# Designs tried in a protein design chat: VH-VL binders against b7kms5. Part 53

Target 1, 80 residues: b7kms5
Amino acid sequence: DTFETVRNTIRIESEVDESLRQLCHEERITKETWLEAAYLYLCEKPEELAQVIQLAQERLSQRKAIADYKRAKTMQERFL

## First folded at step 22 (VH-VL)

Design b_13
Fold by ESMFold2, fold request of step 23:
Structure b_13 (fold): chain C 80 residues (1-80), chain A 124 residues (1-124), chain B 107 residues (1-107)
Amino acid sequence: as target 1 above (80 residues)
Amino acid sequence: QVTLVESGGGVVQPGRSLRLSCAFSGFSLSTRGVAVGWIRQAPGKGLEWVALIYWDDDKRYNPALKSRFTISRDNSKNTLYLQMNSLRAEDTAVYFCAHRVYSFEKWTSWFDYWGQGTTVTVSS
Amino acid sequence: DIQMTQSPSFLSASVGDRVSITCKASQGIKSYLAWYQQKPGKAPKLLIYAASTLQSGVPDRFSGSGSGTDFTLTISSLQPEDFATYYCQQLNHWPLTFGQGTKLEIK
């Protein structure tokens, strides 16, 4: 009765999002319930949660590297 | 009151097998979030993690031991097992089982209660 | 694998002394570290979890601090029952690993 929710906007890599959306459709669940379930399950296994966090850090680093490259290319092209 | 009691240790020759048992009370391994592990201590040495089993039968092993050791459980008897095959001299140790708990708020775990251990000696 | 290095390996002290034992991880482990006490012929006993949280029933002369790679267990005023071997353990990376131990002896 007191399942309050917060509205959030998140950005997910397109291929990952497509795969996740397909999975959720086939299992008849929503992305938000999948996210909630995944987090709650991993909290019961903190040793495994730590592995997920490490992967998340790698993906964040990759996103930052791609963004920096694109920004540098745009600046370089303005000085041609 | 959480209690763990190990048994099944003894003196064996290299290449033989042993099965250790851990009888426990004060918790159930079928309860969500519960895990139990095996840790060993060679004579005069420190502690070495062996294996962990979760409430949903998920298992993790020390990579150096995974090919020879198997963790399992029998929830109807509140008992955990460690099957040890192809025993070597370096497997000589006291083997402890330990109850593992976690914190949702701190995102970590620890071993809060330990048994007194059972001794395995591998020699000719 | 994460190597946990304790210092010192041996410590000699008198009742009433303040002592500190350090534990260094080879990689960052946040605060996912526990401290255990073990007396000869006995099972280890949990003292501190999550780097700094005192286990129920453990005397408040024990405290833990640190995060990342550097951790300290402190005993503010040694009692006769505190002479034992102390181990740290990380729970951030597989395989789970322990420090080599610090033996605390009476001077």
Scores: ipSAE 0.522, ipTM 0.866, lowest interface PAE 1.8, mean pLDDT 92
Fold by ESMFold2, fold request of step 23:
Formats: structure tokens, sequence, C-alpha cells
Structure b_13 (fold): chain C 80 residues (1-80), chain A 124 residues (1-124), chain B 107 residues (1-107)
């Protein structure tokens, strides 16, 4: 791998971020090295990567559904 | 050259156990990224995936078989095993071992090298 | 479990024909599908991986297409050595599953 880096901003659900931060602290690693390691490890097991992607898609759909519900609730309150 | 040679097949009675072996040449089972597995084929039927084992000893099973079958390996002998317990007539098949290859760029895998198989016959 | 359904189960065709074998997944599997050829008494041989990438050493008359749930293996000009059974396999969901096979006979 190269060691050059790119800066990136990521939004993580608060409960997940709390757990991940604690893990990284206990293991004396950073979030970014954890993310890199997790991705590279899963790429060597594409069958497991596929499971992670399925979960990620389910979480994305859940986030979209919650956001749509909140927007619809706000529109309903404005209409009423 | 990569070679895979299965052994340990035979005729056994229902309820008995049998252990299959697969000897590998041309790569090491302990090499990072390597995975190997078992696929079986009943007479006149299609292919059925049995189990897969990764270089780090992580394992996955066909859930229909995992209560009776155990995949394992011995890195010092570069050998893959399939322990089959409580054998049934339905387990009669040719058992292939196979090497799994992955692609970092395509995020998928496939079975590129297969052994010629060992035959297991479960009958009275 | 992902069911992989091949069509047809049996195919008879003449040398030189363009033939297609279809594989349908019961759920989306992206392009994570492989095609294998198996001759009687032999181990399967990889033809195509990642739905459309031809394995080295496989003749270019073989091609694969599709994504999601519908996949096709095409032989553009059937040759006598193509007599075999063909299997698709998905590698997107545990357990890994194969299609039932398509037996191709050449006159």
Amino acid sequence: as target 1 above (80 residues)
Amino acid sequence: QVTLVESGGGVVQPGRSLRLSCAFSGFSLSTRGVAVGWIRQAPGKGLEWVALIYWDDDKRYNPALKSRFTISRDNSKNTLYLQMNSLRAEDTAVYFCAHRVYSFEKWTSWFDYWGQGTTVTVSS
Amino acid sequence: DIQMTQSPSFLSASVGDRVSITCKASQGIKSYLAWYQQKPGKAPKLLIYAASTLQSGVPDRFSGSGSGTDFTLTISSLQPEDFATYYCQQLNHWPLTFGQGTKLEIK
C-alpha cells in the first residue's frame, strides 16, 4: 500500500461512534487506522465483505426511512 | 503448479463417520488471503457447497451440514480435512476440494482450482 | 438462502450455433457470480468470474453478462468440445449456492 493520506469527514451514528471510540482507545489505535484495517481485511474475504455491504445497505435504508418520516411529520404539522 | 488431491473416500454404512483429506501443492494454506473449501456432487445431481476455511482459521459452513461436518486444516502438512459424522445416504457424492481466489478490485471471489474428487458412498 | 435457477436444464444445439444459458438469482447478487464448465467424470473448470470477466485460457467465444438477478452465459459459435454441463454460482450471500446445471449436447 501507499502511505499518502486523504482527509475525509464522516458522520457516524452516536451510539456506534461511542463504542468505536472506546474500542480504539483501549486498543491504542486511531479510527482511521481501524477503518483502513477493516476494509483491507474484508477485501481479502470478499464473501464476508458482501455481508458487511448488505448490513451497510440496510442501515442506509433505515436512515433514509427515518429522515423521510421526520420530513413527512414536519409537513403534516405545517398542513394542520 | 497448483495441485489439489483428495483422499479418504469409500463405502460406509449409514451412521458411520469418515474423514476426507486434501493435499495441496503450489501454495501454502497459511498464506494471507488463501481460502480453501469443499464442494460435493451427488450422482446425477448438481454442485453443493459444503464449507470454506480461511488462512486465519475462520470457517463457514453450509447450514444444512454444519451439525455433522467439520472443516479443519493442518498447516504443517498443508492439508485440508472434512470430518463427516452421522453419515446418511444423502451424503453419497463426489467430494471436491477447491481453492478460492479473490479480487481486491472486483470485491468478489471464485473457485479457480479443483481437485478431481473423492467418492463417498453411504449404503447398507 | 439464495436460489440460483438455470434455464434451460437441457439444451441440444448444432456446431456453429449461438447459444445462451440463463441464471436467475432469487435476490440481487450484484455481479458476484461465476460460471463453471464440467465434463463427465471431471472436476468443474472456471469459465467466467465477476459475471463478465473471462478466465485466462478460456476461448473468447464464451462471454458472460448481467447483474443483479439475471445473468447469461453466451457461446457465440458452438464447438464440439463445448459438450458439458454448465453451472452458475453466486458468491454474494452465505451459503454459497450453485444453479442446478444446464446440460449442453452437440450434434
Scores: ipSAE 0.462, ipTM 0.841, lowest interface PAE 2.0, mean pLDDT 91
Fold by OpenDDE, look of step 22:
Structure b_13 (fold): chain C 80 residues (1-80), chain A 124 residues (1-124), chain B 107 residues (1-107)
Amino acid sequence: as target 1 above (80 residues)
Amino acid sequence: QVTLVESGGGVVQPGRSLRLSCAFSGFSLSTRGVAVGWIRQAPGKGLEWVALIYWDDDKRYNPALKSRFTISRDNSKNTLYLQMNSLRAEDTAVYFCAHRVYSFEKWTSWFDYWGQGTTVTVSS
Amino acid sequence: DIQMTQSPSFLSASVGDRVSITCKASQGIKSYLAWYQQKPGKAPKLLIYAASTLQSGVPDRFSGSGSGTDFTLTISSLQPEDFATYYCQQLNHWPLTFGQGTKLEIK
């Protein structure tokens, strides 16, 4: 491996991010290496990967719902 | 050149226990990414997944069987085991062990090699 | 659990025929499907994995297609050795589940 990296900007829910940061700190790893490792691990257990994907889809749906609500609220406020 | 050979089947009375073995070659269950599972087939019926064990000794079970069945391994012997307790008539089946592989690119797994099976008969 | 339903349960055909077996999942399983062939008294044999990838050594008259909930195994020109029972399986959701099987018989 060349360890060539690609920069990514990701947004994580604040409570999850804080917990993950704490974990990475205690284990002396980074969120980046944790993500890499987690993905590689799950690729070797695609049966488990499917469960993670399902959870991720649910979380995405929640994000969208929240975003829609915020947009609606903002629009409402603009017309009041 | 993967091969799997099941053994330990026989006739047992309800409530008894039986341990099946699966001797395999051509791969090691200590190799990262490798997994082996048990699948059974009742007489004249279809296939039913029983359990799976990964290289790291992580185990998964059919929920209907988890309380009575235990999957395990002996890497030094290249052997897979299925401990079956409190056997019932409905456990009568041919039990297959199968090698599970995965693909990084396809994000899925499959059973590419199967043993010929060992027959378990539970009857009074 | 994900239920896998095959159609038909029984199929009669002649050598040289083009035959198709369908497998329907109770929910979306993407391409996480395998097809197996089983002859009487023998272990299942892998034919197709990842819905459409032919296993090495399997004749190319076998093919798989589909994604999501609907899948199809096709034998382009049936050979005498192809008369057997075929099973589909989803592999990415616990518990792993199989279709009830399709018995392909000689007409």
Scores: ipSAE 0.626, ipTM 0.891, lowest interface PAE 0.8, mean pLDDT 95
Fold by OpenDDE, fold request of step 23:
Structure b_13 (fold): chain C 80 residues (1-80), chain A 124 residues (1-124), chain B 107 residues (1-107)
Amino acid sequence: as target 1 above (80 residues)
Amino acid sequence: QVTLVESGGGVVQPGRSLRLSCAFSGFSLSTRGVAVGWIRQAPGKGLEWVALIYWDDDKRYNPALKSRFTISRDNSKNTLYLQMNSLRAEDTAVYFCAHRVYSFEKWTSWFDYWGQGTTVTVSS
Amino acid sequence: DIQMTQSPSFLSASVGDRVSITCKASQGIKSYLAWYQQKPGKAPKLLIYAASTLQSGVPDRFSGSGSGTDFTLTISSLQPEDFATYYCQQLNHWPLTFGQGTKLEIK
C-alpha cells in the first residue's frame, strides 16, 4: 500500500452523513478512513459485500426517482 | 499446503446430538480474511452448504439448519467444529469442511481446499 | 434463495470429446460462480472460480465462461480422469447454493 490519495467529492444523504460523522468523531477516525476500511473489510467478505451492493443499488434507484421527480416538477413549472 | 481432516462422524439416533471436528493445517483462522465452512452431501445427492465462519468469529448459516447447527472454532488447536443438535434422518450425509478464499479484484470467494469428509448417519 | 440449475444432469461422452456443462442461476450473480469436480468417494475439487479463472494446478482443458445467469464449464478434450460429477456454486448470496450436479459418464 501507498500513502497516495485521490481527492473525491462524495455526496451523502444528510441523515446518514450526520450519523457517520458522529460515529467517526466518537471513534476518532475520518469518514475517508472509514470508507476505506469498510470497503476492504467487505472485500474480505464478498458474501456480505453482495448484500451491501444490493442495498446500494436500491438507494441509487431512490435517488434517481427523486431526481426524476424534481426534474419533472421543474419542467411543469416552466410551462405553467 | 492446506489440509483439512474431518472427524466425529458416526451413527446416531434421531434427536441426538453430534459434534464434528475439522483439523486443519497450512493456515490459521486467526489470520485476517480466512474463512472455513461446512458443506454436506446426502448419499447420492448434491452438495449443500451448511455454515461458514470467518477469522473474526463472524458466522453464517444455512437458514434451514441455523436453529440446530452451530459452527465454532478453536484457534489454538486449528480446529473447526460443527455442533449438530436434534439430528434428523435428512441430516444423514458426508460432512466436508473447506477452506474459503477470496479475491479483492474479483469480489468473490471460493472453496479451494476440501477435506475428505466424515460420515454422519441418523437412523432409528 | 438463488437456485442453481445445471444442464444436463447426465452426460455421456467419449475420450477426446469436447463437452460443455451449463449452469443457470435464478437471478444475476455476476461472476460469482465456482465449478467443482467430484469423483466417487472423494471430496470436491475446485476447478474454476470467479466464473472463468482456472484454479492453479487444474489442466487448461478446463475453462469457464459466462456471467449474470448463464455459465458454462467446458472441457476441450475429455480425458479418462475427467469422468466425474461437476457442480457449480454461487458464493456471494446467502445461502450459498450449488447446482444439482452433472454426472459425466463414459459413453
Scores: ipSAE 0.657, ipTM 0.897, lowest interface PAE 0.7, mean pLDDT 95
Fold by ESMFold2, fold request of step 23:
Structure b_13 (fold): chain C 80 residues (1-80), chain A 124 residues (1-124), chain B 107 residues (1-107)
Amino acid sequence: as target 1 above (80 residues)
Amino acid sequence: QVTLVESGGGVVQPGRSLRLSCAFSGFSLSTRGVAVGWIRQAPGKGLEWVALIYWDDDKRYNPALKSRFTISRDNSKNTLYLQMNSLRAEDTAVYFCAHRVYSFEKWTSWFDYWGQGTTVTVSS
Amino acid sequence: DIQMTQSPSFLSASVGDRVSITCKASQGIKSYLAWYQQKPGKAPKLLIYAASTLQSGVPDRFSGSGSGTDFTLTISSLQPEDFATYYCQQLNHWPLTFGQGTKLEIK
């Protein structure tokens, strides 16, 4: 029934965060309950969870590519 | 204890429609986490997934069939349906319904119980 | 779509033999694979889920292994009731897809 919780820090792209905050506000829920509900719901549909994981992997790769570009540009501006 | 029984098959001319039924017992499709699907097998051929319906009425289809086939259910009768429109010779097959279970811990699913199938023959 | 390729398509063996059937996915499917047995005129029967977990009531002579793209079903000592067609199925990507089947016949 009652589980210990853990405080976590996450970074979300600003447009996604703004949309999620608005949704949670309108639905009168919190981000953490949304996250918990989404995960639990998807675990009951593993076939859909697999699609979410694939999309998450694509987003992770894209975020890394953007970060690598910014690092390369910053290095170039400071030394070249 | 879980049982599924398909019915509604028969011989039908190309271009016609047919509705298959799957009567099931030992579970309810209104129970969270439950899903049931249709799989077909052409004579002498392998298995082809057709559609899946979840307890919350969410549905998924084989893209090749999506325009012509509709999965639905009547929870009060413990019955699953497959509406098949614009039938073609290639739709000739035994149609099975199957109970799908999942594992929270393994993050995957499988079809643990199958009906014996109903035969659809589409011929000129 | 994920293509599931079974090998061999046809296998002839004797009672008591050890046989292996392979299934290769065209993309990674982790361990989200099931194996089914189907006898002529009958419905498929689940043998293995999550690549390697035996379904209740399935004899220990059946085993599954593999992850990612390469999977194997092994029958350690073939029995008369094991002559059937075997199918793998991936459950990691829509649409759900089956291998083309491996027919295991008596030699």
Scores: ipSAE 0.502, ipTM 0.860, lowest interface PAE 1.9, mean pLDDT 91
Fold by OpenDDE, fold request of step 23:
Structure b_13 (fold): chain C 80 residues (1-80), chain A 124 residues (1-124), chain B 107 residues (1-107)
Amino acid sequence: as target 1 above (80 residues)
Amino acid sequence: QVTLVESGGGVVQPGRSLRLSCAFSGFSLSTRGVAVGWIRQAPGKGLEWVALIYWDDDKRYNPALKSRFTISRDNSKNTLYLQMNSLRAEDTAVYFCAHRVYSFEKWTSWFDYWGQGTTVTVSS
Amino acid sequence: DIQMTQSPSFLSASVGDRVSITCKASQGIKSYLAWYQQKPGKAPKLLIYAASTLQSGVPDRFSGSGSGTDFTLTISSLQPEDFATYYCQQLNHWPLTFGQGTKLEIK
């Protein structure tokens, strides 16, 4: 395969990031290579990939809800 | 080409055990991404998924059958097995083994090749 | 579990006819659907995967369409060898499930 890489900005929930960081450190890999490997592995098990996608969608919804709440609160504080 | 041949079927009494075999060629269950499954068909009925085994020995089962059925493999023999315990009349069916493939681009899988099946009859 | 419901369960048609078989999923399964053909005493044969991709070696008179919950298998011009039972299957949610089948008979 290719060794060419693409720069990405990835924001991970702090507790998840810390856990993943620790794992990668112990296993002497990087978060990047872990993500690549995990995705490829799941692609080989699309039945499992579907489950991960569902979880990812739930997490995204949670992020949006939190963001919306913060914005609403900020606006309330400014105008009250 | 991929070929699968089931064997081990027969007539058995309720409560007994039976082990089915599926000899395959044209692929290896040691190859990353490969999976093989069992699907059964009761007489005059539709298809029912039984179990699936991946190249890494990861296994998935139909919840209704998990407690009695065990899927396994012998890579040295290119053979898939289905151990069936505590057999019931409703287990009477033709049992197929099938090769499962996946698409990296489409993020899905399918059974592209099937054996001709082996018949299991559970009756007193 | 995801239930797959085919319609109709039985279909009578003549050679040369255009026929369509539908498959409905109890919930969204995107395009993760396969179609199989089974003749009496034979193993199922894959026709279409990923809802609309024709398996190699399958005649192009077979086609699949749909996404989400509604899917259709179409035979543009029925041939004598096409009289069989057809099954849809979803493959990305445990447990894997099939439709109940559609038996296509000669009129």
Scores: ipSAE 0.657, ipTM 0.897, lowest interface PAE 0.7, mean pLDDT 95

